# Designs tried in a protein design chat: VH-VL binders against p57417. Part 11

Target 1, 135 residues: p57417
Amino acid sequence: MNNLIDTIKKIENILYSLERILKQECHNLLKSKTSNEEILELIKRKKILFKKLIILSQDRLCLEKEYNIFPPYESNNKLNNYWKKIINTCLILRKLNLKNKIIMNKKFYLNQRFLELSSSYKKSVTYNLDGNLEI

## First folded at step 15 (VH-VL)

Design t2
Fold by OpenDDE, look of step 16:
Structure t2 (fold): chain C 135 residues (1-135), chain A 122 residues (1-122), chain B 110 residues (1-110)
Amino acid sequence: as target 1 above (135 residues)
Amino acid sequence: QITLKESGPTLVKPTQTLTLTCSFSGFSLSEYGVGVGWIRQPPGKALEWLALIFWDDDKYHTTSLKTRLTISKDTSKNQVVLTMTNMDPVDTATYYCAHEPWDSEGYYFDYWGQGTTVTVSS
Amino acid sequence: ELVLTQPPSVSAAPGQKVTISCSGSSSNIGNHYVSWYQQLPGTAPKLLIYDNNKRPSGIPDRFSGSKSGTSATLGITGLQTGDEADYYCGTWDSRLRAYVFGGGTELTVL
């Protein structure tokens, strides 16, 4: 059970990191002069975090089956508390992601960096078509 | 160019604590996605993963040795340290540190140190 | 206990093709990307394949990797004497929350 708790905690931490990155992304996108390089770097970081998140999610699913405990973890207060935070953070991430997409779509730069940025967003596997975080 | 080098004692007595240091260049543990792992190999035996530490100080240890292993990093020195308590002759092995890259889908080790041989003997 | 199973040894003549299998479970190979390592005698392991079938720079196309279900395979074509080495598969295991290696396969070039 400790492994699952640790895994869920790690997931929570990654989600918090993602939240920070998305907020930074939003901040940069709202600037009059948006730095495409900065946005690309943030995208890179998001991808990296999602790599860990995907693996952690797989760990979680495996451990849930092993321990026969599943979200929202009502039988375990510690897990349940973490899960509540995770769900709340996911909601925030979804909103931020949608917001950032909207802002980005309003900005059009005809340069290579913009194209790269657009390509990166289109190829992102971190969110579904509805902008929801895939955990 | 990424390079890693293991350093520490090559001979330890049973029950003593082993401290190994991985010094690396060509990357920093402040870089997003970077990880460093430790792997050992007893003479004539298979590779055994021991631990992994990431840039964000996220850590993993092999379950069988979890109570004996500690992995830590000093970003300012470009070093990762592995500590293993209560050494036993069965822990005699070549110990490797290795780089785990960020630009991939899975976990793996793309650059390895040359390894340091640690013998546990009375 | 090994969670990844490899044949202890394989052999073939120069120029031939060999395959090395790596058998796991849903908690590891089934859900995670597989890597392969070559270890020449007296040397540190070298990465051959990552993410199931990708080759690092400098690795010849004679080396290939594949994954299906809970098993992975390393293929070596045009076998050379210099390919004589131990080969290890590796991947993440979600149950153990650990990176795991196979038991290794000794490749002998006849």
Scores: ipSAE 0.865, ipTM 0.947, lowest interface PAE 0.5, mean pLDDT 92
Fold by ESMFold2, fold request of step 16:
Structure t2 (fold): chain C 135 residues (1-135), chain A 122 residues (1-122), chain B 110 residues (1-110)
Amino acid sequence: as target 1 above (135 residues)
Amino acid sequence: QITLKESGPTLVKPTQTLTLTCSFSGFSLSEYGVGVGWIRQPPGKALEWLALIFWDDDKYHTTSLKTRLTISKDTSKNQVVLTMTNMDPVDTATYYCAHEPWDSEGYYFDYWGQGTTVTVSS
Amino acid sequence: ELVLTQPPSVSAAPGQKVTISCSGSSSNIGNHYVSWYQQLPGTAPKLLIYDNNKRPSGIPDRFSGSKSGTSATLGITGLQTGDEADYYCGTWDSRLRAYVFGGGTELTVL
């Protein structure tokens, strides 16, 4: 059983690290000037943590079958308590990820509208002055 | 360019503790996602994985030797240390350290040291 | 105790194709990515294949890997005398929570 408990604890640690990364991502996205380098580094770190989480999840599933015990581990109070913490953290991660996605989409929409306005202004000026170059 | 080099005693007596150092360059264990592992190979026999340590100090050890193995890192020195207690003649092998990369789906070892041969004999 | 089983030896003539099998279980090959290593006589192992079928830079495309179910296969075409070596498969095992190597396959070029 200790191998399953250790695996569950490692999963919880990865989820906590992901929470920190998503909070840092939110902070970066809310700045008036978003750093591309900082965002790319956070994407890399999320990929790395997700890789470890996938492998740890396979460890958990394999050990569950070996010990014939399954979430929410109601027959083992210690495992059940860890599982409840994992579920709560997953819910927090869902909220943070959705928040960050909405902020990112909002920034993209506004940038596109500014570009469209700028293009229309330049075209209008160019056309109206082609008859006589004052430069 | 990633390089690794094993160092330590080449001859130890039974019951002694073996300490091996992996010194590396071309990467740092402060880099997110990377790890360093230890593998040994007895003369004429197959490779045997021993331990792995990651940038975040997460560690794994082969089950059969877990009580005898300690793996640690010194990020500032670019070193990983393996300690194995209670050495026995059956532990005679070439010991390798190897780099575990971050940019992949699975775990594996892409760069290896040249190995150091350790003989356990009275 | 062999977690991953490989044939002890295989052989083929220069220019031919050879395959090396690696048989495991759902706790390892079935749910994890497989890598292959070449060990030339008297040298350290060298990575040939990672993530089941990807080649690192510098490995020629005559080396290939595949995985089906709980088995993996290393393929070598255009066999050369310089390919004489021991070949190991490796992967993570979730039951052991450890990396595991196969027993190795000695390739002889006749």
Scores: ipSAE 0.797, ipTM 0.914, lowest interface PAE 0.6, mean pLDDT 87
Fold by OpenDDE, last read:
Structure t2 (fold): chain C 135 residues (1-135), chain A 122 residues (1-122), chain B 110 residues (1-110)
Amino acid sequence: as target 1 above (135 residues)
Amino acid sequence: QITLKESGPTLVKPTQTLTLTCSFSGFSLSEYGVGVGWIRQPPGKALEWLALIFWDDDKYHTTSLKTRLTISKDTSKNQVVLTMTNMDPVDTATYYCAHEPWDSEGYYFDYWGQGTTVTVSS
Amino acid sequence: ELVLTQPPSVSAAPGQKVTISCSGSSSNIGNHYVSWYQQLPGTAPKLLIYDNNKRPSGIPDRFSGSKSGTSATLGITGLQTGDEADYYCGTWDSRLRAYVFGGGTELTVL
């Protein structure tokens, strides 16, 4: 059970990191003149975080089956509390992501990097068609 | 060019603690996505993964040795340190540190140190 | 017990093709990308294949990787004497939350 707890905590940490990145992205996008270099760096960081998140999610799913415990982890208070935080953070991420996509699309129509990122998300099942984070 | 080099004692007595240092160049552990792992290989045996540390200080250890292993990083020195307590002759092996890249889909080790041979003997 | 299973040895004549299998489970190969390593006698391992089928710079196209289900395969065509080495598969295991290596395969060039 400790492995699952640790995995969930790691997921939480990655989500917090993503939140920071998305907020920074939003800040940069709202500038009168957005730096392409800054955006590219943030895209890189997001890709890296998503890679780690995907692997952690796979760990979580595997451990859940092993321990026969599943979200929202009602039988375990510690896991349940982490899960609540994860859910709340995911909601924030969804809002930020949608906002940033709208701004990005408006400012950089047909931006190739943006399109590549979006394509990668779909292929990796990171986001659904509605922009919701899938973990 | 990425390079890694293991350093530490080559002879350890049973029950003593082994401390190995991985010094590297060509990358930094402050860089997003980067990791450094430790792998050992007993003479004539297969590779055995021991531990992994990432830029964000996320750590993983092999379960069988979890209580004996500690991995840490010093970003300012470009070093990763592995400690293993209560050494036994069965721990005699060549120890490698290796680089885990960020620009990939899975975890793997693309650059390896030359390895350092550690013998545990009374 | 090994999490990833490889044949202990394979052999072929120069110019021939050899394949090395790596068998795992859903918790590792089934859900994660596989890498392959070549270890020449007395040397450190060298990355040969990553992300199932990608070759690092400097690795000739004679080396190929594939993955299907819970198994992976390394292919070597045009076998050369210099290919004589130990080969290891590796991947992440979600159950163990660890990187795992196969038992290794000794390739002998006849």
Scores: ipSAE 0.892, ipTM 0.957, lowest interface PAE 0.4, mean pLDDT 92
Fold by ESMFold2, fold request of step 23:
Structure t2 (fold): chain C 135 residues (1-135), chain A 122 residues (1-122), chain B 110 residues (1-110)
Amino acid sequence: as target 1 above (135 residues)
Amino acid sequence: QITLKESGPTLVKPTQTLTLTCSFSGFSLSEYGVGVGWIRQPPGKALEWLALIFWDDDKYHTTSLKTRLTISKDTSKNQVVLTMTNMDPVDTATYYCAHEPWDSEGYYFDYWGQGTTVTVSS
Amino acid sequence: ELVLTQPPSVSAAPGQKVTISCSGSSSNIGNHYVSWYQQLPGTAPKLLIYDNNKRPSGIPDRFSGSKSGTSATLGITGLQTGDEADYYCGTWDSRLRAYVFGGGTELTVL
């Protein structure tokens, strides 16, 4: 059980890091002068965090089956509390990601490079009510 | 060019604590997504992964040795340290450190040190 | 006991093709990317294949990798005597939350 709790904590940390990156991306996209280098770095960091999140999600799914416990973990208050935080953060990430996609699309004619790189944006990582990873 | 080098004692007595240092160049653990792992290989036997530490201090240890292993990093010195307690003759092996890159979909080790052989004997 | 199973040895003549299998489970090969390592006698391992089927620069295209279900395969064509080595598969295992190697396969070129 401790391995599942640790995995859930790592997932929460990655999601908070993604939230900070999406907020920084929004800030950079709203500048009158946009820095392509800064935006590309943020896209790279999101890709790295998505990689870790996908792997952690597989860890979670395996451990859930091994322990026979599943989201929202109603039989375990500690896991349930962490899961509630994860769901709330995923909702925030969805909103931020959509906002940033709109801003990026409006800049299409200014920089085709941003449009091509934003394809990884379209695969935002979320969890549904059953606890499965969505990309 | 990424290079890694293991250092530490080559002979330890049973029950002693082994401390190995991985010194590297050509990358930094301040680089987003990068990690360093430790792998050992007993004489004539298969590779055995031991531990992995990432740039954000996220850590993993092989389950069978988790209570005996500590992995840490010093980013300013470009070093990763592995500590293994209560050494036993079965822990005699060549110990490698290796670089884990960020730009892939899976975890793997692309650059390896030469290894250092540690013998556990009276 | 080993999580990933490889044949202990394989052999083939120069110029021929050989395949090396790696058998695992859904907690590892089934849901994670596989890498392959070559270890020449007396040396550190060297990466041959990552992300199931990708070659790092400097690895000739006669080395190939594939994955199907819970099994992975390393293919080597045009065998050379310099290919005599031990070969290991490796991947993440989600149940163990650990990287795992296969037991290794000794390739002999006759």
Scores: ipSAE 0.808, ipTM 0.920, lowest interface PAE 0.6, mean pLDDT 88
Fold by OpenDDE, fold request of step 16:
Structure t2 (fold): chain C 135 residues (1-135), chain A 122 residues (1-122), chain B 110 residues (1-110)
Amino acid sequence: as target 1 above (135 residues)
Amino acid sequence: QITLKESGPTLVKPTQTLTLTCSFSGFSLSEYGVGVGWIRQPPGKALEWLALIFWDDDKYHTTSLKTRLTISKDTSKNQVVLTMTNMDPVDTATYYCAHEPWDSEGYYFDYWGQGTTVTVSS
Amino acid sequence: ELVLTQPPSVSAAPGQKVTISCSGSSSNIGNHYVSWYQQLPGTAPKLLIYDNNKRPSGIPDRFSGSKSGTSATLGITGLQTGDEADYYCGTWDSRLRAYVFGGGTELTVL
């Protein structure tokens, strides 16, 4: 059970990091002059976090089966509390991500590398085609 | 160019604690997404993953040795340290540190140190 | 017991093709990307394949990787004497929350 708790905690932390990055992305996008380099860096970081998140999610799923406990973890208060935070953060991330996408599309500051990274990002199992987080 | 080098004692007595240091160049653990892992290989045996540490201080340890293993990093020194307590002759192996890249879909180790041979003997 | 299973040895003549299998489960190969390593005698392992089928710079196209279901395969075409080595598959295991290696395969060039 401790492994699952640890996994969930790690997931939570990654989501918080993603939130910070998305907020920073939003801030940069709203500047009079948006730095493509900065945006690309943020995209890179997002990809990295999503990689970890995907793996952690797979860990979570395996551990859930092993321990026979599943979201929202009603039988475990600690896990349940973490899960609530995760869900809330996911909602925030969805909104932020959508907002940022809209802003980016309006500004048209896309270069080839940006497009490549964006394409790669879209293929993540953490985000569906509609921009929804899947954990 | 990424390089890693393991250092530490090559001879350890049973029950003692092994401390190995991985010194690396060509990358920094301040780089987003970067990780460093430890792998050992007993003589004539298969590779065995021990631990992994990331830039964000996220850590993983092999379950069988979890209580004995500690991995830490010193970003300012470009070093990762592995400690293993209560050493036993069965822990005799070549110990490798390796770089885990950020620009991939899965975890793997693309650059390896040459390894340091640690013998546990009375 | 090893989480990933490899044949202990394979052999072929120069110029031939060999395949090395790596069998796992849903908690590892089934859900995670597989990597392959070459270890020449007396040397540290070298990455051959990552993310199932990608080659690092410097790795010739004679080396290929594939994954299907819970198994992965390393292919080596145009076998050379210099290919004589131990080969390991590796991947993440979600059940163990650990990176895991196969038992290794000794490739002998006849």
Scores: ipSAE 0.893, ipTM 0.957, lowest interface PAE 0.4, mean pLDDT 92

